VHH binders against q75qn6r703to848. Designs and how they scored, part 4

Target 1, 146 residues: q75qn6r703to848
Amino acid sequence: KPSMIQENLFIGGGLAARSIYTLQHLGITHVLCLCANEIGQSDTQYPDLFEYQNFSITDDEDSNIESIFQEALDFIKHGEETGGKILVHCFEGRSRSATVVLAYLMLQKKLTLLEAWSKLRKVHRRAQPNDGFARILINLDKKCHG

## First folded at step 1 (VHH)

Design g07 (framework vhh_gefurulimab)
Fold by ESMFold2-Fast, scan of step 1:
Parts: sequence; C-alpha cells; structure tokens
Structure g07 (fold): chain B 146 residues (1-146), chain A 123 residues (1-123)
Amino acid sequence: as target 1 above (146 residues)
Amino acid sequence: EVQLVESGGGLVKPGGSLRLSCAASGLTFSSYAAAWFRQAPGKEREFVSAITWGGSTTYADSVKGRFTISRDNAKNSLYLQMNSLRAEDTAVYYCATDRSPFYGTYKAEYDYWGQGTLVTVSS
C-alpha cells in the first residue's frame, strides 16, 4: 500500500503502482513514475483510469535527477489543481521517489529540508535518497533557505 | 572507538538558562547530522533539536524560540543553549549522531549516543 504524505500525495514502489484496486480505492488519479524503463511502463498503463507522467532516472549518485524536478513538480501541481490525488513512485520507493517528494515539499510547500525529511520519514521509513541525491537536496535547501 | 560525552547539566530555577556541550571523539560532527534528545522521568526519549552537516537546524515545537543548537567544528563539539527554562524541561539530555546526510526525529535512526546529562528545573 502506498504511504500517504498528505491528503492528495502518496509515495510507493513499482508494485504499489500496479495495484489498480488500491489506487482506485485511495482515489488516486495521477501516477508519476521515475523508473519507466525498469518496469516497462508502456506495457502496464491504464490511461482511461489514470493520468501518467513517466521518467527514466537511474538510482545512481551521478544521475541528474534535478533536471526533471520542474516537470515532475508541475505534474504534481496539475493533479492537485484538478482535485486529484497523486502517487509518486520508483522501483523500490526508497531513493528516486523520496527525492522528488522532498523537492516538492521544499519548492512548492516551502518547507526546509529538515522539515520535509521529518514529514516524509514519519510516514515512509524506507525513504533514503542516495548520497548524490542527498547532496542535491542539501544544496537546494541552502539556495532556498540559507 | 566513537565516544560522545555530554556536560553542562545541573539544577536551575524556572526562567533560568543552561548551555549543554557534547564533545565527540572518533568521528567529526561537521561530516554528520547531530541531535539532542531528552528523556523526562517515566517517559520515552523525545526529539529536542537537530543540525545537519550543512548547518540547517530544526526544533521540537515545545522548545522552538527558547533553545538554540550549534556546532564548533574546530572543537568538534555540539551545543544546546537553553533559555527561559520551564519545569517541563526537566530531563536527561542526550547527544546523538549518525552517518546519514540527513537527521531524523526518531531515536532509532541514530547510531551513536552519549551517556546523558541531567537538567533539573525547580526551586
């Protein structure tokens, strides 16, 4: 089952994204995938039920996950503005999805990294951005909050 | 190998101030997140304040505006400046750190702990 970060935002892994009954029961309308190449996303979409945004980001310290932040956050905002609920997921639900959720909480909800991290870890203990992604988030925190 | 040693606790009257210190050996605070936790008599350990390796700070609602966490990298020490102390601040205060780039507010996330220093706020 996906973890609820706030009433309209959920985080999970690849298996959570394929549990159609669970997604419908939770009222999820938008699915943001960060691991499309790993899970063959094109073969497992239900576009009559959900709106999708797909990225193929490797869970590696050298991956430029920052390059997709704007588009990912715009998709989350779009889902919120349409009265929907969004699932952000990657393969494991640990690094890539956690990083995007933290960026969202910092940039759109104006939380510090420490506030965002505390909020996420309370509901999703497996969250653990890799060291490269952690440095991106720390640098983002300094830029936004000093 | 790794040691955290707290000091600065004592008896103080309501409205008073204390500064707690935590000296580290076997690791460097500037490379890790560090936190203060406290355990009041008969209660579980609770989060008080944290500082990341980048210097960002956070505080529990009950201490925000009264307590200040800081580090001195040259002395490899962590501090907690406690002002406007209240009876409910009475607790054993613990220094904690982990090898994570982020701190947590949950005690189970910390690898290293000091022995604690007692703070009593009463007449």
Scores: ipSAE 0.016, ipTM 0.222, lowest interface PAE 6.3, mean pLDDT 83

Design g08 (framework vhh_gefurulimab)
Fold by ESMFold2-Fast, scan of step 1:
Structure g08 (fold): chain B 146 residues (1-146), chain A 123 residues (1-123)
Amino acid sequence: as target 1 above (146 residues)
Amino acid sequence: EVQLVESGGGLVKPGGSLRLSCAASGRTLSSYAAAWFRQAPGKEREFVSAISSGGRTTYADSVKGRFTISRDNAKNSLYLQMNSLRAEDTAVYYCAAGLSYYDFSTPGLYDYWGQGTLVTVSS
């Protein structure tokens, strides 16, 4: 179920994060979770199989998702530098995970928001940052690219 | 909006010291990350040093141990103390301010820029 954005970067929801066989088959080694406070026993983590970074971000227009960008992007970069593959996920795979992936493509890969958005939507059609997160990304695009 | 004006540039001999100042107007600088960039003749603009709103500092490898960035929020000013200057430090030095706290070294993340001050290191 995870969507492949690039060879070493995947996006998904809670169901994708629970699909251990699929994650191993795809070669995923690192899992970035943005919904740690919402996951229950049905989203049990396997630290012997994967390296995890966990954040508790609510999918609300007022959530301060930008506060975790640096740490999230550093984790993705760490996974890449170790030759691994990373899954970025939230509960629905729609807003929080999409926002972090777009920020990564803009800040680390130097894409415009339009280029990042086009790339993400081709492989993950459910991507839809909430209006507050969209505003954060638009402001970031203006700063990076004018 | 923030307006930035640099001062303190000039001619100095190798091994000498200079202190650059950046005066901000319009709004208080204390809410912004602030940085120094430089551009040598025929080269691209490069990162020198940055300071967060909370006072955390970072330096380019080429200047680490020789340059010190600081701010004085009461005077709404940013400073760069440059010691043990080398010929390769010759450049126009720019002050920058923005809300960037996750990538200090990227010029495009700074909203406000000064006009620059020339530093020449020669014998």
Scores: ipSAE 0.000, ipTM 0.111, lowest interface PAE 16.1, mean pLDDT 83

Design g09 (framework vhh_gefurulimab)
Fold by ESMFold2-Fast, scan of step 1:
Structure g09 (fold): chain B 146 residues (1-146), chain A 120 residues (1-120)
Amino acid sequence: as target 1 above (146 residues)
Amino acid sequence: EVQLVESGGGLVKPGGSLRLSCAASGFTFDDYAAAWFRQAPGKEREFVSAIRSGGSTTYADSVKGRFTISRDNAKNSLYLQMNSLRAEDTAVYYCAAKRYSYLGPTYDYWGQGTLVTVSS
């Protein structure tokens, strides 16, 4: 099942994104996929039902996940502004999706990394950015608050 | 004002080819995802193909391997190369554009359509 970060923002894995029942039951309107390289184009599952944004980011310490932050966050903001609900997902719902959600909370909601991490961990215990992504988030925290 | 204008439709025999064009004006096209949809007589509008600003493409299963979508941001244009045309490809073809995602139920801008008829 996807975890609710806030009323209109959810985080999950690939199985959540494939379940039309889960998506419709939660009222999801927008799906942000970070693992298109692993599961293919997740947007091909229900292209007429949901708004999609897809990225191919590998879950390794060398991946430049920071390069997609602005576009990903713009998509989340667009979904919010249209009164929609957004699912952010990757393959496992652990590293890539957690990293993007943390970046969103820091850049759009103006939280510190510590505040964002606390908020995410309370509802999504499996959240664990890989060490490379953690370093990116720490650097982002310094740029925003130091 | 934002406009999308399709061209290139016409009558073609089964197995033939057509190239559709869509000219965009009134916005920075390279910031938008663009798609082709079609509506056959007596049927609902269906998705055909889409392309993101970065060039990644998606195709409906019915056209995969036969149709190729492409864009030229310098010319503010979207194209659909249609090969191995079948009678069931007969439809009015629409160009559409939106920001962020090239898929989803709602597009921001639509053209008026161009008719493609595949008949012997």
Scores: ipSAE 0.000, ipTM 0.257, lowest interface PAE 11.5, mean pLDDT 84

Design g10 (framework vhh_gefurulimab)
Fold by ESMFold2-Fast, scan of step 1:
Structure g10 (fold): chain B 146 residues (1-146), chain A 120 residues (1-120)
Amino acid sequence: as target 1 above (146 residues)
Amino acid sequence: EVQLVESGGGLVKPGGSLRLSCAASGSTFSRYAAAWFRQAPGKEREFVSAINSGGSTTYADSVKGRFTISRDNAKNSLYLQMNSLRAEDTAVYYCAAEPHYGWLKSYDYWGQGTLVTVSS
């Protein structure tokens, strides 16, 4: 169910995150959750199987998702540096997880927003940051490239 | 999700005018950036004009001063006013919409096209 963005990075929704056997089969070792309070996820859920980072961000235009970018991207980088594979997920796999993945591609992989968006949409057509998150990403693109 | 339907195409003489319309249905159109593209026979599809949700417009150099893009969010509609038409404007004209205020140039919603023929 999770979509593969690159060999070590996946995106999905809550149902994908709960498909534990599928995650193990894919070799996922790290799970970044953006909707913890909605699905009751915690960093102790399956600690023998996965390392977790949990955030509770609402999928609203007014949510300050930018506040968690540094910690989220540090977690993805940690997973990469340990030779692991990371799942980034939210409840529907549309807005919050897409926003964090786009930020990762822009800040860590040095892609423009347009390049990051093209890469994500090819493998995950459901990706659709809400308009507030889109503004955050546009502002990030201006800071990095214009 | 939006569905787009173009209308207003037809045969017109050089120097004439046409107004194309694009009707959006499904999700509200006001959050989308919208654009007109065209494809002449045997040519690749080219950008004509775009308007974002805030009303800012851009135009291809070939149509600047002759074409005007506009939108009516209350009617979920996009328009292209074409003046001083030339034979080289002959093409199928497509309406396209992009979510997130047009920042992504990812026009995933397209109409079926409307044919504009400029000839005597």
Scores: ipSAE 0.014, ipTM 0.191, lowest interface PAE 7.5, mean pLDDT 84

Design g11 (framework vhh_gefurulimab)
Fold by ESMFold2-Fast, scan of step 1:
Structure g11 (fold): chain B 146 residues (1-146), chain A 125 residues (1-125)
Amino acid sequence: as target 1 above (146 residues)
Amino acid sequence: EVQLVESGGGLVKPGGSLRLSCAASGRTFSTYAAAWFRQAPGKEREFVSAISYSGSTTYADSVKGRFTISRDNAKNSLYLQMNSLRAEDTAVYYCAARTGYSLEYYTSPTKYDYWGQGTLVTVSS
């Protein structure tokens, strides 16, 4: 089952994204995938049921996940503006999806990294950005600090 | 590269207090998970306390309630306030930092790549 971060935003792994009944029951309308090449997202899409945004980001310290932040956050905002609910997911629901959720909370909700991290950990214990992604978030926090 | 230098060790009486400091040079220390470990004569290096980037802290049961770990990111420093010291706290105290950035702390010494030279704390009768 996906973890609810706020009324309209959920986080999970590949198993959660595959559970179509659960997504419909939760009212999820938009699916943001960060591991498309790993799970063959094109083969598992249900475009009659959900809107999708797909990225292929490797879960390693050298991946430039920051490069997709703007487009990912725009998709989340679009889902919110249409009165929908968004699932952000990657393969394990640990690093990539956690990183994008933290970036969203910092840039759109104006939380500090510490506040965003505390909020995410309370509902999703698996959250653990890799060291490279943590560096990106810490640098983002310094830029947006106030 | 990160270099860690401990200070503040010394001789104290049982029940006394000491504050250990660890100054970091090189990379931004504030982005690292950091910890204090100690090694008594003839024993393995044991965990004392850890702090994460988020400021979350944890303590070994033997020091919980007596020791407080903190960091000052502006001064690139880590501290250990030791109160109600006991003879069994006698050890060389080491500052440790994890290579790479982390939002969490770690209690295993194998998770830390940067180590200070150690500072001796002696609690005498």
Scores: ipSAE 0.118, ipTM 0.469, lowest interface PAE 3.7, mean pLDDT 85

Design g12 (framework vhh_gefurulimab)
Fold by ESMFold2-Fast, scan of step 1:
Structure g12 (fold): chain B 146 residues (1-146), chain A 124 residues (1-124)
Amino acid sequence: as target 1 above (146 residues)
Amino acid sequence: EVQLVESGGGLVKPGGSLRLSCAASGFTFSKYAAAWFRQAPGKEREFVSAITSGGYTTYADSVKGRFTISRDNAKNSLYLQMNSLRAEDTAVYYCAVDYRGSFLYTDESEYDYWGQGTLVTVSS
């Protein structure tokens, strides 16, 4: 079961992404996957039901997650513009998906990192970017609001 | 009851060294990030250094290369080794713990528990 960040934006893990009935009931139309290499895309996705954007980002402090921010945010914006609802997920729903959601709230919704973090933690307690991703987000905050 | 108790503050001459300690009790210290903040007379509280549960460290630019943060989880203790002290380092130093598991180590608002502070005075 995914957590609702906004009316049109949800976060979760691999199990949430596989809960097709729940996704349809919530009105989710778009799924942004950050762990495609770990979940086996061909066996765990339903392209006739949802539009997918897939990335293969390792949950590692040295992973360059910043490199996919623009494409990920463009996909979220596309889903919003079509009147849809988006699920952002990774394998555990803890680090990679949290990082992309925080980047979205900062870059697209113009929140500070503190505001974005407070918003996310209220609905998704397991959110915890790894230390490398945390550094990327803090630097992004300084760049936008420094 | 969560408690943090600082010690090791005092009067030192410029160029001197001090080691601050923070004793944590009432919780599993090893699971949480911890930090040192300081407040100079008439100034706002500022970030000095943080260490995550995994041992990753962050430093304010003003103290990089001079201060070293460390932790001893077996003793539930946090340390700050301060070398090459300057008059501008004069402040009350506070130990803080991020109980919510925030990664925003430089923001004082993300820390839930604070010690009473220990005074460090650097003067000739």
Scores: ipSAE 0.046, ipTM 0.444, lowest interface PAE 5.2, mean pLDDT 86

Design g13 (framework vhh_gefurulimab)
Fold by ESMFold2-Fast, scan of step 1:
Structure g13 (fold): chain B 146 residues (1-146), chain A 124 residues (1-124)
Amino acid sequence: as target 1 above (146 residues)
Amino acid sequence: EVQLVESGGGLVKPGGSLRLSCAASGRTFSYYAAAWFRQAPGKEREFVSAISGSGSTTYADSVKGRFTISRDNAKNSLYLQMNSLRAEDTAVYYCAAHPKYGYTWDTAYEYDYWGQGTLVTVSS
């Protein structure tokens, strides 16, 4: 089951993204996938039911996840503005999806990294950005406050 | 990789103020997330406040609005300004540092480096 971060924003893993009945029950309309390379997009997506944005980011300390932040956040904003609900997911629901959600909370909701982390951790205990992604988020925190 | 030494504890009346200091030695402190924890007699260590390497802060609900955490990376130092002290704030205060850049800020067992502690007693 996806974790609810706020009324219109959810986080989860690959199993949550495949649970179409649960997504429909929760009112999810938009799915942001960060693991397209792992999940096999064409076989596991339902474009008649949901709007998708797909990225292929590896869960590696050297992956340039920062490069997709703008497009990912624009997609979340699009979903919000259309009155929809968004699921942000990766394969495990732990690192890539957590990183994008934290970036969203910092850039769109103007939270500090520690405030964003506290908010996410309360509802999604498995959240754990890898060390490289954590450094990216800390640099983002400096830019927002410096 | 880093050693921490607390100072500034003491006896203070309810409503008073204290400033705790934590001096870091070893590797560059600015790479680390740092936190204050406290432990009252007969209780487990509880989270008080944390600050990331970038200066982002968070506080336990019990101290929010009364305590302020800060750091001076040039001096390799961490501070806790404690205002409006209550009898319930009586505890040994510990500074802690985490090399994983602050993403596990509120969990004591995730911190690798700890100071010796400084006693704060709030009593009339």
Scores: ipSAE 0.000, ipTM 0.215, lowest interface PAE 13.3, mean pLDDT 82

Design g14 (framework vhh_gefurulimab)
Fold by ESMFold2-Fast, scan of step 1:
Structure g14 (fold): chain B 146 residues (1-146), chain A 122 residues (1-122)
Amino acid sequence: as target 1 above (146 residues)
Amino acid sequence: EVQLVESGGGLVKPGGSLRLSCAASGFSFSSYAAAWFRQAPGKEREFVSAIYRGGSTTYADSVKGRFTISRDNAKNSLYLQMNSLRAEDTAVYYCAAGTYDYRPLGSAYDYWGQGTLVTVSS
């Protein structure tokens, strides 16, 4: 099942995204997928039930995940402004989804990286951005907070 | 009052070795993750190595196989054994401690030392 970061924002992996019954009961309306390059026929989408945004980001230290931050955060904002609830997911719910959630907490909720990471780890213990993504987040923290 | 005090830095030739120490006062390493970071002249701080509660360790790729992190909780001290030193290892080395066990997130560490200079030159 997805982990609740705040009332309208959830994080998970591919199994959480496939649990349609659970998503509906949690009131999730928007699904942000960061692993479209890895999902197959087993990861059927239901556009009649959910609004989707899909990105193909590889979980590698050299992947430019920061290039999709603005579009991903705009999608989360759209979901919030329409009174919806958002699931952010990747294949394992560990690196890519954690990175986007941390960026959201820092840029839209104005948290420091330490505050954002503390909040995320409390509810989602497997959150572990890869080393390249961690460096991106540290640089973002310096830009926002000196 | 919480303090971390680094020592053991100095001038060493390429291929040489140094052992850095970090002594803590006002808190205990046994309750925290501990790490070494470094900052070269004109560069940002970068992660070097971390040791977690329970003793597991991680290393930056640039130092893996050459550096060894260890701690002695009874002596409340953290160590970095640096072997096969290179010119690019020249930096101020910082000791850090925090409640969070994620290795490369520098902002996850709550306490920092003032640093000790390591210079690798002929």
Scores: ipSAE 0.005, ipTM 0.173, lowest interface PAE 11.2, mean pLDDT 82

Design g15 (framework vhh_gefurulimab)
Fold by ESMFold2-Fast, scan of step 1:
Structure g15 (fold): chain B 146 residues (1-146), chain A 123 residues (1-123)
Amino acid sequence: as target 1 above (146 residues)
Amino acid sequence: EVQLVESGGGLVKPGGSLRLSCAASGRAFSSYAAAWFRQAPGKEREFVSAISTGGSTTYADSVKGRFTISRDNAKNSLYLQMNSLRAEDTAVYYCAAQYLTKWGTYESEYDYWGQGTLVTVSS
């Protein structure tokens, strides 16, 4: 089951993204996938039910996840502005999805990384950006608030 | 940012016990993965034990069953309970922490370090 970060924003793994009934029950309308090549396009796309944004980011310390931040955050904002609810997910719901959610909270909600992390950890304890992604987030925090 | 200060080191006989403490100050410690490393005279620094933000633990093979790592987030503290101490446990013990890491066994994974506390196990 996806974790609710705020009324319009959820985080989860691949199993959560495939649970169409659960997504509809929660009122989710937009799905942001960060692991499209791992779970396949056919397993994640029901365009009559949801709007999708799909990225293929590997969960390793050398992945350039920051290259997709702007597009991912624009998608989340679009979903919110249309009165929808967004699921951000990756394969495990641990690293890639957590990283994008933290970037969103910092850049659009103007939280410090520590505030964003505290907010995410309270509802999604499995959140754990890999060390490379953590470094990207720490550098982002210094640019915005340090 | 967090500052770490170790305490509890000292002289103990083989088979004895010691409890090391690490006090964190600055930011809330609960968001940091934490670890203990040690360095014996003339040797490189080695991993001893680590604990995640959620309390999951890992141990070096040399200390499994003898040492217990724990944390108290309300007190911003990390602990290492050392039992059945051996002469080869003699070292300076360092507390380490990293914000938002996957918690690991390598020094490079930790940005914040204490100054160390000396543990001597001898007759």
Scores: ipSAE 0.016, ipTM 0.239, lowest interface PAE 6.0, mean pLDDT 85

Design g16 (framework vhh_gefurulimab)
Fold by ESMFold2-Fast, scan of step 1:
Parts: C-alpha cells; sequence; structure tokens
Structure g16 (fold): chain B 146 residues (1-146), chain A 123 residues (1-123)
C-alpha cells in the first residue's frame, strides 16, 4: 500500500494506484503516474474520483526524468492548494516515483538531497532511484545548495 | 469472447505435487496480468498468486516457497506449480485475468474468471 511521506503526499507502485478503496479511504484525490507507457489508459479510468497527471518515463539510467520535474511538482502543488492528497506512483514504487518525491522535497520543501533521502527512506525502505536518476538528483542538490 | 479454462486438478496425497494450467483465449494474453485464487469448502475465495505482464510474481504467505506461478505467452497459458501440498490447500482453484498489466490486490481488479479446477489433498 502507499507510504505516507507527509499528511498530503503518498508514494507507491502500480498496485497502490489500482487499490481504489484504499485510495479513497486515505483521502487521496490526485494521482501522479510516471509509468503511463507501461499501464495504458485503464489506470486513469476514474476521472470522477481522481484528478490524474500521466507521464511516460522508462526506468532507465538514460531516461530524462528531469524534464518532467516542473510539471510534476506543479501538479503536486495544485493538489495541495485544493486541500487534496496526492499519490505519486510508478510501476514498482522504487525508482521513478522515489526520484520525483525527492525532487519535490528538494525543490519545494528546500531540503538537501541527504535530508530528503533520509526522510523518504524512513517511511519507504523500497525507495532507490537508479544510478542515472541519482546523478540527476546529486546535480540538482549542487545547483540548490552549492 | 474472453475465456479462461483451468485444468490439472485432482486428488493428491500430502507432500505431493500438482501443476495447474489455464488456457486463455479471446484477448491478447501477453498484455495482462493474471492470477490464481482458490476457494476452500465453506470459505470465501482467496488470493493465491499473481504474475504481471512482464513476469513479476507475488504470493500469499501461506503458499510462498511451495507454489510457483508462471506464464507462457506463446501458448496463451498460465501455470501454477504446487509442491509440498497440505490438506489446507484443498480448494477449487480459479484462473483470473486482471484489467491491466500489473496485478491488483483485490478480486475487483480481475474482470474475467475461469470455471475452476478442484484440488483435493488427502491421505
Amino acid sequence: as target 1 above (146 residues)
Amino acid sequence: EVQLVESGGGLVKPGGSLRLSCAASGFTFSHYAAAWFRQAPGKEREFVSAISWGGSTTYADSVKGRFTISRDNAKNSLYLQMNSLRAEDTAVYYCAKDHGYSYGEFRSSYDYWGQGTLVTVSS
């Protein structure tokens, strides 16, 4: 099931995104999908229950996940501003979703990568960005914190 | 017409093995996750094991280490290899098609079901 990063932000995998009862019970209103290319349109089939933002990012070291950071974070902020709760998910709940959550904590919550990583791992031990994504986050940390 | 047909059930002694098969037709089998569920006498249908379109697997705690789920997309078939069978494994076993590529946690994630095949573990 989804792990709670903060009161209004959750992380998970494909199983979490499909557990409609659990999402509604948790009060989730917004679903950010990072694996749309793998799951297709069926995982956005409840538009009356959830607002969706879908990206097709492969879990490869060469994938340009940085290109979607701004739009993904804008979606999370939108969900927060409307009093909702957001699930960030990918197929495994390990790499892509972890990377976006870490970027959110660094860019929006002003944490260092070390602080963001520590916070995420305490609630979601499965989190492990691939080496390419880790490099992107390290570079982001240098830009934000010199 | 989506159709799932189970086979391979039977009577086996405790400690024995059985291999269940499920033949899928009427849809592109390789695009969907699939699962095995079972229903013991007097009980509700429960989850046994699932396999994603890509081959990732998950198991109920009660069968982990004893059962192996697998698929053969070229043959449109799903399998369940059951080893070290126990009396408590006695049930009708059902093959199920998931709505999507990844397996769901609830029965509601599965849109088509087979008729079931009986497995009896008794001395």
Scores: ipSAE 0.000, ipTM 0.120, lowest interface PAE 16.0, mean pLDDT 84

Design j01 (framework vhh_5j56_2)
Fold by ESMFold2-Fast, scan of step 1:
Structure j01 (fold): chain B 146 residues (1-146), chain A 127 residues (1-127)
Amino acid sequence: as target 1 above (146 residues)
Amino acid sequence: QVQLVESGGGLVQPGGSLRLSCVASGFTFSYRSSYAIGWFRQAPGKEREGLSSISGSYGGSTSYSDSVKGRFTISRDNAKNTVYLQMNSLKPEDTAVYYCAADRGYYLESPYEYDYWGQGTQVTVSS
């Protein structure tokens, strides 16, 4: 159910995050949640199976998602460096998780926003950052390339 | 409902020019737009071939097939929710029905990957 962006990085919604057997089958070891307050997610959910990083970001144009980028990307890097696989998810799998994945591809993999967007959309057609998050990503792209 | 309407086709002599328009409704060309627009053509008895594409969001990268590169130019007017194909130096082999298509992908590949299609506009290059 989760979409594979690269061998060690997956994206999905709340339903994907609940599919524990699917996550184990895919070899996922790290779960990055962006909607913890909406779904009651906690660090104690399945701590023997997964390492968690939980954020409570609303899918709203005024939400400061940029404030959690560094910590979220550090968590993804940690998962990669331990030989693990990471699921990035939010409630719908459309806006918040897509935004963090795009920031990761731009900052860690050195892609332009257009290259990151093309890569994500090929595997996850529902990806759609809200307009506020899109502006954050465009400003990030300008800092890196303009 | 997403709809695409082509216009601007017609009869033109070899060496002439035409500008095709594709007007989109049911979505907008903005940062919320998840669509790329592609131009395709189909001549009698031949498969539909891709010619050019432009992404709907995040800056609008363009691509062209080798058969039209340097002669055709794709552009967009986001305020009018319209994509254009400027066709210069037209040749008899450019005669075909021209289609615009919208896709959630951002690449010009298979016609089967496009979600929405216009009805087509006939372009005839002949004296």
Scores: ipSAE 0.000, ipTM 0.136, lowest interface PAE 16.6, mean pLDDT 79

Design j02 (framework vhh_5j56_2)
Fold by ESMFold2-Fast, scan of step 1:
Order: C-alpha cells, then sequence, then structure tokens
Structure j02 (fold): chain B 146 residues (1-146), chain A 126 residues (1-126)
C-alpha cells in the first residue's frame, strides 16, 4: 500500500505501483517510476489508466539522481495542476523515491531538509536515501537555506 | 536492541592525540545497510555539534565538519562492528563530551539519529 505524504502525493515500491485497484481507489492519476530498468515496462504499466514518467536510476551512492530532479518535479507539478494525484515509486520504496519526494518538499514546498525528512518519515518509516543521495540532499539544503 | 558504547576518552595535552572507539551491538555493518554512524560532541553551554560520519553501506563514505577536517579521521572495522575517531592536533576548544550515534538520514541532522551512546569525556588541558 502506498503511503500518503499529502492529499495529492503518495510514495511506494513496486508492489504498490502494481496494485491497480488500490491506486484507482486512492484517485491516483500519475505514476512517477524511478526504477524502469528493474521492472518490465510493458508488463507492469497501464498507460490507458495512468500517465507515466519513467526514469532508470540505480540505487547506488554513485548515481546522479540530481540530474532528473527538474523533470521529476515538473511531472509532479503537472499532475497537481490537472487536479490529479501522484505516486512516486521505485523498486523498494526506500531510497530513490524517498530522495525525489524530499527534493520536491524542499524545492516546491520550501521546506528545509530536516522538515521534509520529519514529514516523510512520519508516514513512511521505510524511507532511507542512500549515503550518496543524502549528500545530494544536504547540498541542496545548503543552496536553498544558507 | 541497538546499543552504542563509546571508549577512549581522557585527559590529553594540547597538540596530543586520542582515539575514540564506538562499539555497536544489535546492528551490523551490512553491505546494503543505509544506516550511518556519526560522531558528535557537546561542550558546556553549547549545542551538540556533528563532527564526522561514516556510512555502514558498501564503501563507507566519510564526512567531516570544517572545525575538525584535517585533524580527525573516522574509520570502521566491520569484523569488530566498531567505528573509530582518530583525533590529532588536539586543542583546548576540543574539550567536550563525545557521542557516537547511529541512524538516518543525515549525519548533520543530529535530532534525527535513532540511537545514541552515553558519551565519553575528552579534556584537552595543560
Amino acid sequence: as target 1 above (146 residues)
Amino acid sequence: QVQLVESGGGLVQPGGSLRLSCVASGFTFDKYSSYAIGWFRQAPGKEREGLSSISSSRGGSTSYSDSVKGRFTISRDNAKNTVYLQMNSLKPEDTAVYYCAAGYPSYWTKDEYDYWGQGTQVTVSS
């Protein structure tokens, strides 16, 4: 089951993304996938039911997840502006999806990293960006807030 | 039950060295663990400050605050489930209670660490 961060934004793993009836019940209309290369696009997505944005990001400290932040956040904003609800997911719902959600809360909602992390972890205890992603988020926090 | 135990504190002359140890139990340095272990200190009348961290993941990324960069070195021994802080060129300003902490997310977000040791006193005085 996806965790609700706010009324229009959810986070989850691969199993949550495949729970079609649950997604429809929650009113989800947009799915942001960060693990496209780890799941079968043609056998695990339903483009007649949802709008998708797909990225292939590895859950490694060396991965430059920052490179997709702008496009990912634009997709979330698009979903919000069309009155939709967005699921952000990766394979485990732990590192990649948590990182993108934290970046969204910091850049679009103007929260500090501490505030964003507190908000996310309260509803999604599995959230644990890897150390490389944590460094990216710390650097982002310094750019946004001093 | 996760427990952290610090040791190695004591009295040292300015310019001297100390090595602190932090032994973890109920938690292992797994290749795929996202947990970090950090060193913090608190001097009387001051807030707790982060000094250094090392990840428990595959490679063990390290980080240092500007106040200790070049003087302190963090390292780990996965077989002993222990993290060390080697402190060189100690100054009177380094006098504080030193803590190790385990948790996530940020080694610079002290209030978010899940587990804390009880602390070990370091005094730098002539």
Scores: ipSAE 0.000, ipTM 0.167, lowest interface PAE 10.9, mean pLDDT 80

